# VH-VL binders against q8rwq4r167to367, part 6

Target 1, 201 residues: q8rwq4r167to367
Amino acid sequence: LALEDIDGSPSFLEKALQFIEKYGTKIEGILRQSADVEEVERRVQEYEQGKTEFTFDEDPHVVGDCIKHVLRELPSSPVSASCCTALLEAYRIESKEARISSLRSAIAETFPEPNRRLLQRILKMMHTISSHSHENRMNPNAVAACMAPLLLRPLLAGECDLEDDFDGGEDNSAQLLAAANAANNAQAIITVLLEDYGSIF

## First folded at step 16 (VH-VL)

Design v01
Fold by ESMFold2, look of step 17:
Structure v01 (fold): chain C 201 residues (1-201), chain A 123 residues (1-123), chain B 108 residues (1-108)
Amino acid sequence: as target 1 above (201 residues)
Amino acid sequence: QVQLVQSGAEVKKPGASVKVSCKASGYTFTEYWMHWVRQAPGQGLEWMGVIDPSGGLTYYAQKFQGRVTLTRDTSTSTVYMELSSLRSEDTAVYYCAKDWDLEDYFPQYFDYWGQGTTVTVSS
Amino acid sequence: EIVLTQSPGTLSLSPGERATLSCRASQSVDSSYLAWYQQKPGQAPRLLIYYASDRATGIPDRFSGSGSGTDFTLTISRLEPEDFAVYYCQQYGNWPLTFGGGTKVEIK
């Protein structure tokens, strides 16, 4: 399971999330500013070779990219295609109060518990970062923009919304429009989950 | 440092075509979409369309469909906007604009603009 | 297509005064996908606000955005001499992307 090793101890991902919650809150551009890809890969390798703890002097941007690397490499998306569809349908509800209620219900009723735990855990870190936006310049919209593609992979891949509206011969001019809509939807869904985190989880 | 540098002013007769270039630097050219916006003298801004430089896919506002063509040259990090069958109403400043600076996400508002290219269409 | 109507067309104010600029959409703008730009003569537009209320990098605190649905507002709490310019709203919730007609803020 992504948050725990087989013996029940915190995984690399969980330790990195804890590091960012403790040391990333005052770091300008945390989660947005990229680290060197090779340095991130080396840090992951060091964990595999026995360096199992983060120390306070490690670069928070590297640790943030370690989180992204792990999420990108998961064998399945943190949110599956059917769960993305449920979130998108709930998000389209026009009333804010009903939308929040529907998002809560979709998560409770549609998500397998491991996926719900993973999503909630990652969103907790993101909520913590966005709560310090005055210092780190990462408001809910900015954090969502950086992380939504990793959390809602099926939506960005076009696996959620276009399959029932698809005519294979008429989509050439619409490809960019569909990509723009998917990106907007992914960011918007995660932003609502962050802004109303306490009400939803 | 992101920079968008456009080609110089053009004077054209009605019925001609114009091709404006926009050279990008300071970022990975193929990872972000490029938009074109124009502004007629004394008037507001008008979106013309967008190109994804990675594959060359485009989308054009209906008003310009059939007259505008966006292309790119990835070897020079340059986008080109060609507008054909020019009319006096096409007299405007033409801007290229880059989307927000997020690596894997394409927001549709513009933090980086070219300096503008004046195109004058007159008899 | 979403039409954005800005009002007033011109605001004549003095430095130190509060400016309130309105942008009204013909349809609801989903998720507040609305941006504001400042444009001075001879220059490209400059991004001020995105997502209706978030300030772009380097934009002073005196600029604030608000609103949702069809009604959006840009407020300049205390006008500085450099703030006299034309302001445009833009929606990006639906294609085609559209801009408002502009509000000129001029010195009285």
Scores: ipSAE 0.387, ipTM 0.742, lowest interface PAE 3.1, mean pLDDT 87
Fold by ESMFold2, fold request of step 19:
Structure v01 (fold): chain C 201 residues (1-201), chain A 123 residues (1-123), chain B 108 residues (1-108)
Amino acid sequence: as target 1 above (201 residues)
Amino acid sequence: QVQLVQSGAEVKKPGASVKVSCKASGYTFTEYWMHWVRQAPGQGLEWMGVIDPSGGLTYYAQKFQGRVTLTRDTSTSTVYMELSSLRSEDTAVYYCAKDWDLEDYFPQYFDYWGQGTTVTVSS
Amino acid sequence: EIVLTQSPGTLSLSPGERATLSCRASQSVDSSYLAWYQQKPGQAPRLLIYYASDRATGIPDRFSGSGSGTDFTLTISRLEPEDFAVYYCQQYGNWPLTFGGGTKVEIK
């Protein structure tokens, strides 16, 4: 539903994803560079007021931040806490082939179909951008760093059950260590999903 | 434009303490962590610790635990590093550092550095 | 704590030559959380490479990083006069954050 309006036509999010796939590939720092927050909010409002199509002359950084804005405003994370746990468990498998197989299985068997569709669709746009890294300077690591906080919110919030390198402590230093580890894990998971996109989806 | 401007050089006697400031501008001070790294003359770089300015939470490298204190003043966007019980081997240039991706919480590499503050400990 | 060992300690080369700098970790640095810095006398370090192989903004293409696990390499394909400096690796896969001891690239 996030990708379609009630009548089955492409949603604002889907149209913005399509715009970035078409016009964002040659834009240096796409998805990393922030746009003016007020311009992003204005563009969202203009869509609601009838400007329902993006035109080629719109600023790709604004459209990219529209995508982030919509993802941030979703009532629940694209990847739920239990799904984040499943991805983290699969990611920790050290054999590359077994890890990819486990990630594929986790997504196929654990994710509700709407969440799987949404994640796959967003990753498709991200994969397209990272495939043009020689032009836009956004390789898989960079794209993952920008987007993982929006996709794996429960992991960043410490809501996943599997934090084995940290006892879930509430101490001053332990909290910062846990946050750093969670951030590294979130980025690393998304990077693998991008680098092995065709094998996983 | 991100800038980290540190306080001036200090000369201290053994047993004293030193407090170095790092004033940040060009980004939202409370949204990003600030690290401290030192470099003794002719030596490499040594990570000392980190502060989250939003709540004041800190983590210190074990070598400095008990001697280093990081604090911040959110009204002036300034982090302070205090090192106590100074010894001659604490003679070094002290740097504050942050990453450039202002809204990314993941990288722990240092894209922006202060200019450095020379602390000399001499009897 | 992950110890980073850089080699050689000093690399004496002429402009136009290729420089190869090694950084070895005492244990695996997962997900290639490895950065490289350049430092000239009297200056703060400058970030060159992050994620083991990704160039920072404004870093010329002659700088490249490679490696994974415990073994990482910085390569300068064709040394320019401004490249003679000290180079440090840094890992950020685990706390405490640690740096290598540095490799000085100097004029032969």
Scores: ipSAE 0.262, ipTM 0.691, lowest interface PAE 4.6, mean pLDDT 86
Fold by ESMFold2, look of step 20:
Structure v01 (fold): chain C 201 residues (1-201), chain A 123 residues (1-123), chain B 108 residues (1-108)
Amino acid sequence: as target 1 above (201 residues)
Amino acid sequence: QVQLVQSGAEVKKPGASVKVSCKASGYTFTEYWMHWVRQAPGQGLEWMGVIDPSGGLTYYAQKFQGRVTLTRDTSTSTVYMELSSLRSEDTAVYYCAKDWDLEDYFPQYFDYWGQGTTVTVSS
Amino acid sequence: EIVLTQSPGTLSLSPGERATLSCRASQSVDSSYLAWYQQKPGQAPRLLIYYASDRATGIPDRFSGSGSGTDFTLTISRLEPEDFAVYYCQQYGNWPLTFGGGTKVEIK
């Protein structure tokens, strides 16, 4: 759905992911460096009006922000609240081997098939970028920091069951602490998924 | 061009309060948290707390709870740090610091710092 | 609260030498939420490293960070005259945010 149009052809998102996988690996700060917001909006409009192909000479930072724009505009998060809870529970396991196994199981057993496919597809692009960190300076932590808020929106919104321990009730200082912990957890979860991509997927 | 400009040096007596301002420019003030860090003469850095300028929510390190108050004025893009019941050990340089300029969700390391405000507490 | 202990307190070296600075945490700093700063007298700190090993924009590659868990290291492979300063580690895996006590790198 998100990766293909109604006629089964690659969607704008899928084409942008492919572009970044092909042409983004050598670009310093790819996915991290922002493009001009108006330029990104113009490129999205051009696609909607018939410019359906990316050419190799397009600015990778604009294409990267097109990916973020599409993810931000999805009607629901790529990972639902219950799926975020499952990932967080699996991540909290202290043993690295058990943590990886639990993350794999959570994805295989709790994710609806369309959500699993979408997450895996986006992580494939991110893994490709992070595999070229010597050239683009985007290691798994850096890529995860840029993308986790878009992938794990319910976790950042405090909608996961385990986040009750961090909310502390109605204390306003507890709200900022909970937000900081959620952000760290989201980045850490995505980082592990990237670092152990082959074992998890 | 991100810039954080702090108010000038202060000399205070023990028991008084001090209010330091930090005026931000070059970015959307309400989109990023502002932290406060102090440094006593010849000493290391100490985190005091943080404010979210969009809603005014704050968190204070336990050491400063009850003595520090962070506020903001969104119309002037300015954060204020007030420290009350001053003691001689509160003599320090006080810095405001903004998170990293990437669109990371709540990054908690700092590439943008104010110039520092020296607060001296003496009889 | 995570206490960061830096060693040595002072490191006396000559230009061209390798500097190795240690930061040890009282408990694990998971996901490498550790930064390094340089500070010269009268100046605000300057970010060098974040996520334990990632160089900030404009930081020369002679600066490198490594480590995980409780043990982190900043290495300056070949000291330049401008590198003589105080260095601080900072963790951001848990509030309160905490800094190490600093390592002063001074001319021998």
Scores: ipSAE 0.388, ipTM 0.750, lowest interface PAE 3.3, mean pLDDT 87
Fold by ESMFold2 at other seeds, fold request of step 19:
Structure v01 (fold): chain C 201 residues (1-201), chain A 123 residues (1-123), chain B 108 residues (1-108)
Amino acid sequence: as target 1 above (201 residues)
Amino acid sequence: QVQLVQSGAEVKKPGASVKVSCKASGYTFTEYWMHWVRQAPGQGLEWMGVIDPSGGLTYYAQKFQGRVTLTRDTSTSTVYMELSSLRSEDTAVYYCAKDWDLEDYFPQYFDYWGQGTTVTVSS
Amino acid sequence: EIVLTQSPGTLSLSPGERATLSCRASQSVDSSYLAWYQQKPGQAPRLLIYYASDRATGIPDRFSGSGSGTDFTLTISRLEPEDFAVYYCQQYGNWPLTFGGGTKVEIK
């Protein structure tokens, strides 16, 4: 399970999330500022070799990128293609109250429980970071921008039903437009989930 | 330190072409889209188009379609903008501008700009 | 194409005064995909605000953005000498990307 090792103890991902919630709230650009890729890979390898705990003196930017690394390497997206479609449909509702209600329903009714638990856990860390935006400069929009592609991979891959008129065929310029639209939608969906976290979860 | 360094000023006659370079440093060149924006003397800003340096895909604003060509050289981390069939109305400062963060999404606002290249088209 | 109309064209003020700049879109700019830039003579534009209200890195808190839909505002709470420049809004919710015509903030 992504949040637990086989013995029921917290996984690397869960420990990294806890570290960021505790030590990342005052770090400017947390989750946005990249760490050295080789440092991140080395830290992941150190976990696999037995260094299973984060210490207070570790660089929060490295730990943040460890979270992103783990999410990229998951065998399936935290949110499946059908779940992305449900979120996109709910997001497109123009009334704010109906939109929030539909997002809540989509998550409660269409997500397999492991996926819902994982999404909610990651969003909790993101919500904690964005609640300290006056210190870390990471408001909901910025946190969503950094994390949405990792959470909504099928939407970015064009595997969701989109309400649009763009052509996804063989046209090269249409591919960039489609990518820009998908990225905007992914960021916007996650932003709403963060801004209305208490109402949705 | 992200830096975008553009080629020097150009003076051209109507009907000629101009090719402006934009050399990027301080970040992974292929991970971010590069946009081109121009500004005629005393005027506002006008978006011309965008290139994804990974693979070279482009999108051009309709008013420049057929006259503008964006290319890149990944070995030198450089984007090129070529504008053909120049007219006096093409006299402007041409800027390259970097997207915020390609790895996560394409935000389409610009936190880094080149210094600008003045292109003067005169008879 | 989304047309952005900035007003006023010129805003003549003294240092220490509050500046209020308007940007109106011809269509709704969903998700507040609106940015503000400052440009001084001979320089490239400088990003101030994105997502309508979020300050870019290194931008002083005297700059604030607000608005949604079609009406957006940039406010400078107390003008400093370095703030006298031209300000542009830009939308990025829809291609082609478009900019407003600018508001020049000048010393009275």
Scores: ipSAE 0.423, ipTM 0.766, lowest interface PAE 3.0, mean pLDDT 87

Design v01
Fold by ESMFold2 at other seeds, look of step 16:
Structure v01 (fold): chain C 201 residues (1-201), chain A 123 residues (1-123), chain B 108 residues (1-108)
Amino acid sequence: as target 1 above (201 residues)
Amino acid sequence: QVQLVQSGAEVKKPGASVKVSCKASGYTFTEYWMHWVRQAPGQGLEWMGVIDPSGGLTYYAQKFQGRVTLTRDTSTSTVYMELSSLRSEDTAVYYCAKDWDLEDYFPQYFDYWGQGTTVTVSS
Amino acid sequence: EIVLTQSPGTLSLSPGERATLSCRASQSVDSSYLAWYQQKPGQAPRLLIYYASDRATGIPDRFSGSGSGTDFTLTISRLEPEDFAVYYCQQYGNWPLTFGGGTKVEIK
């Protein structure tokens, strides 16, 4: 229940997502500009101590980093290793229409409903931000670059590659190449999900 | 503020080696990859390789494989580039360049560059 | 290895004119992993554009990038005197990372 507390009310994450959708659209560099780590941790503690609502005067960059903090601290990735594998396979389809259809099917067929709901909710916020890129300078590529590592952790960890790039043996020089390829793939997948959000969800 | 400060100019003879340092400040040194790019006089840019300072892993462009060595010292936030068996064609300005935002693992384009180190190879 | 071919080698224009610089890749550059840099004499390169069309922080609106696949373009809509420089494209879709040969923009 990442988006709601035990009593069914909106969670810290859901409230932060709503804040960014409402107040973050005109903020230059939103989701990319880092806040101080200690300020973010303090704000999380303030929530735990009873400050459960975000007010309009709060720094959107701190709230954006609160979202990243919560996603980073989730006990498992929003997208599991098997789900990352399905997305990567679908993304590699060269035809745009077939790729979109395959991405939609992969999400519908491989994601447990809570994970699908979480991913769709986060992507909705990201889509809203990228739709205001003329004001905030955060187009789909930029938003994807900032968020894909938090959403597709198993892909970046090398746990879901379809090719035999990580099958065995330590090869120190090959590890950086594999990491660079995984990073490019993760960003590209999220970018397509944002650009074709309405068709995929 | 991010700064990459490189060691001073070098004049070398063919067959010698050169070691150029790049000291980083203004960011967490181990969170970002460091690349090396050179530029011969009046010519374009040429990528040489990259080091991940957190573990010391490296990758070298094939042209330089066997002649270039990248190392780092995390206690001084410094990367070193050593190029051996120098030839006159190695005369160039050598730049260190910070990979932008390794935290996200995505960009392999360079937002901050060192000031450059001129290496001249002549007899 | 992806070879980037820039054209023209030199572009001689007056302030206020539009400059159009071409970068052609020897094979498709997936997801437009293409950056543009400006370099003035005696200086390190300056990032202008990434992902083919996204302006880096602080880059004026007169700079724009476009293109996909194998054909990419940098456009300077109205040349300012400070835009006299050499411009390089760089791909980062495949290792080794490669740069184009450069286009020198001369302001007359």
Scores: ipSAE 0.439, ipTM 0.769, lowest interface PAE 2.7, mean pLDDT 87
Fold by ESMFold2 at other seeds, look of step 18:
Structure v01 (fold): chain C 201 residues (1-201), chain A 123 residues (1-123), chain B 108 residues (1-108)
Amino acid sequence: as target 1 above (201 residues)
Amino acid sequence: QVQLVQSGAEVKKPGASVKVSCKASGYTFTEYWMHWVRQAPGQGLEWMGVIDPSGGLTYYAQKFQGRVTLTRDTSTSTVYMELSSLRSEDTAVYYCAKDWDLEDYFPQYFDYWGQGTTVTVSS
Amino acid sequence: EIVLTQSPGTLSLSPGERATLSCRASQSVDSSYLAWYQQKPGQAPRLLIYYASDRATGIPDRFSGSGSGTDFTLTISRLEPEDFAVYYCQQYGNWPLTFGGGTKVEIK
């Protein structure tokens, strides 16, 4: 679906993920540093006009922002509201081993296969980048901070059942506090998935 | 390049109020939260509160609740901090600080700071 | 509210020496939501470290952070003349955001 075109060949997203895995590992601040907005817009337009192949000389920061653009424009979040709830429940388990087991189970039991496949594929790229943190300065926390908002949209939107959400009747202070807590939870969940990627997937 | 430029130093009497401006440039003003932090002479840093410039939502540290007001003007990319009922203990340097460079996710540590505005409250 | 206690208050050292700065939290700081800042006289703070151990862009590798839970450390492996300043820790795991009282690193 998001990773394949109609004919089963790799999509623009899949090709961009492969590019970052190959050319992004030694790039300081990859996925964190913004590219030139005009270059990203131009590259997205070229993709829309049919240029879906990346060449060796393309700027990895531009390709990284193209990945974020595609994820942002998906008609639904890679992780649905109910799936976000399941991840949050599993994450709150204090025992490291039980937490990992529960995260694995939550992904296996609650995610539709296309969503699980998409999440796993994006996390694979992120894991590859964070494994080269000595060169690119992007450890799991930093990579998670850059990507969690795009992966766990319902959690940040307050649409998760277990989120401390006061929307629809609470004061303005409660809304900002809830947003800050949701952001921290989203980043923390993705960090654990990256740190224990092999055990979870 | 991100810049936060604050208004100039202020001298006030006890009981007055002060309004400090912070003009942002080099980024999309409404996409990042803006925090305010003060530092009394010879003292550490103290967080005062935060504003989301897109809708004007605010959160204030309890110590300043009722005395501080954060506002913004999106047409000039400027946030304002007003502190009322000033007392000598409010003598400090006041900083605006931008949240980290992420989409709608704000990790709440500060990569860019204004130059600071000295507010002196003396009888 | 999480209170951060920094020690020592002042650290008098010579260039080339190792500096070790402590920050202790009154309660656990989840997911290591802790940052370190450097502040020189008359200047705004400068971000050094976030997530307890990650260096901000442009920060030399002689600066390193470590720790978790309630105990965090900033280490400067070999002091340069420009490193003599005041250092603050900050937690962002819980509102209100709070800072430590600072450690002044000064020339002996």
Scores: ipSAE 0.434, ipTM 0.767, lowest interface PAE 2.9, mean pLDDT 88
Fold by ESMFold2 at other seeds, look of step 20:
Structure v01 (fold): chain C 201 residues (1-201), chain A 123 residues (1-123), chain B 108 residues (1-108)
Amino acid sequence: as target 1 above (201 residues)
Amino acid sequence: QVQLVQSGAEVKKPGASVKVSCKASGYTFTEYWMHWVRQAPGQGLEWMGVIDPSGGLTYYAQKFQGRVTLTRDTSTSTVYMELSSLRSEDTAVYYCAKDWDLEDYFPQYFDYWGQGTTVTVSS
Amino acid sequence: EIVLTQSPGTLSLSPGERATLSCRASQSVDSSYLAWYQQKPGQAPRLLIYYASDRATGIPDRFSGSGSGTDFTLTISRLEPEDFAVYYCQQYGNWPLTFGGGTKVEIK
């Protein structure tokens, strides 16, 4: 229940997402600019100790890093290894129309419903931010760069099984190349999901 | 304040090797990849390769494969580029360059550059 | 390997004029993995633009980048005296990382 507490009320994550959608759209560098790590940890502890509402005067960069903190601390990635593999396979399709269609199908057909709900909810916030890029300087590429590593953790960890990853593992050059490709692929996948959000969701 | 400070100019004969150092400060050395780029006199920029200082893993552009070696010393926050079997066409300014922001992930554009080290290969 | 071709090779302009620099890739550069650098004589390159259109920290808004796929543009809306330099594009969507041949912006 990442988006809801057991009683159906909005979770910390959902409240932080709502805050960013309301107060983050005009903030330059939102989701990219880091807040002080100690301040973020303090805010998370304050929530756990009873300060359950964000107020309008809180620093949006701190709230954004609270979102990232929660995503890092999830016991499993928002997108599982098999789902990352499905997205990567769909992304590699060269035709843009076929790629978008395949991404839509992968999300609709292969994701467990809770994972799809979570991904779609986070992407909604990200899409809202990127729709205001003229004010906040965060276009889809920039938002994806900040968030993709948290959403597609198995891809970054090298846990996605593609037979085309022939170059992995043993070669020093192959390991760095694989890491660079994983990072680029993660960002590119999320960027397409944001750019074509309406067609995919 | 990020700084990359490179070793001084070198003059070498063909067939020799050169080792250029790049000392990093102002950030956590092991969290960012370090790239090497060279520029021949009056010419453009050419990427040579990259090292991940945390584990010492490297990747080299094919043109330099077998002649370039990147290493690092984490205790001094220093990377080294060694180029062997030098030729006159290796005469260039050699730059180390830091990629941007590990916490985001490993982007491969360069926000900080060393001052450059001139290597002249002449008989 | 993705080859980047910059044009023109030299752009002769006066202060106050608009400069438009082109960078064309031999293959699509997905997600606009394209950066621009400025280099003055005797200095290291300086990052101007990344992700095709995002300004680096401290870069004035007269510098703007645009484009996608294979065609990218750097625009300097009104040239200042300090903007006369050589400009390079760089792609980072695919290894090996590659740079364009440069465009020299010089005083007319």
Scores: ipSAE 0.341, ipTM 0.719, lowest interface PAE 3.8, mean pLDDT 87
Fold by ESMFold2, fold request of step 19:
Structure v01 (fold): chain C 201 residues (1-201), chain A 123 residues (1-123), chain B 108 residues (1-108)
Amino acid sequence: as target 1 above (201 residues)
Amino acid sequence: QVQLVQSGAEVKKPGASVKVSCKASGYTFTEYWMHWVRQAPGQGLEWMGVIDPSGGLTYYAQKFQGRVTLTRDTSTSTVYMELSSLRSEDTAVYYCAKDWDLEDYFPQYFDYWGQGTTVTVSS
Amino acid sequence: EIVLTQSPGTLSLSPGERATLSCRASQSVDSSYLAWYQQKPGQAPRLLIYYASDRATGIPDRFSGSGSGTDFTLTISRLEPEDFAVYYCQQYGNWPLTFGGGTKVEIK
């Protein structure tokens, strides 16, 4: 229940997502510019100690990094290894229209409902930010670059089996190549999900 | 402020080796990959390879495989490029280059470049 | 490996004119993993454009990128004296990373 507390009220993550959707759209470099790590940790502690609401005057870069902090610390990836494999298989389809159709099917058929809702919710915030790129300079490619590593962790860790026998192999050089390919694939997948959000969800 | 400062110009004979340093500052050295690119006189840019400073893993373009070695010293935030068995066609300016300062992703285009190190190979 | 072919090799123009530079890839560059650089004599390259069309920080609005797949374009809407330089495209969709041969934009 990453988006809701036990009583059904919005979680810290959901409140931070709402803040960014409301106050982050005009902020240059939102989601890309890092806040001070100590400031982010302090804000998380303040929430735990009773400051449970975000106010309009809080620094959007700190709130954005709070979102990233929570995603990094989830006990399991928002997208599981099998779901990452399904997305990668669908993405590798050559035809654009077949690719979009396959991505939609993979999400509808492969994802457990809670994981699909979490991914869709995070992508909604990202889509809102990228819709204001003329003000914040964060287009879909840039937002995807910042967020893909947090959403598709198993893909970056080399946990997705596909037609490739040298992910995580013994050759040190092969490890960097595999990491570079995985990073590009993760960013590309998230970019397509953002650009075709309405068709996919 | 990100800064990449390279060692000075070198003149070498064919068959020798050269080692160029690139000292990084203004960011967390181990969090970003470092690439090397060269440019022969009057010619374009040529990618040589990359090092991940956190673990020292490397990848070299096939043309340079067996002749180039990338290493790093995390205590001084410095990457070294060594090119052996030098030939006259290795005469070039050698650049170290780094991606944009994105904390969570390592894109493979370069917003920060060293000033370049001229290596001249002549008899 | 992906070969990038830039054209023209040299573009002779006057200040105030529009410059159009072409970069063609030997195979599709997925997700527009293409960057453009400017290089002036005696200097390191400077990043202009990434993801085919996204302007790097501090790059003036007169620079724009477009294209996808195998065909990419850099446009300078009105040349300023400081824009006379060599321009390179670079793909980062596949290793080895490769650059185009360059287009020299020179004063007519």
Scores: ipSAE 0.445, ipTM 0.772, lowest interface PAE 2.8, mean pLDDT 87

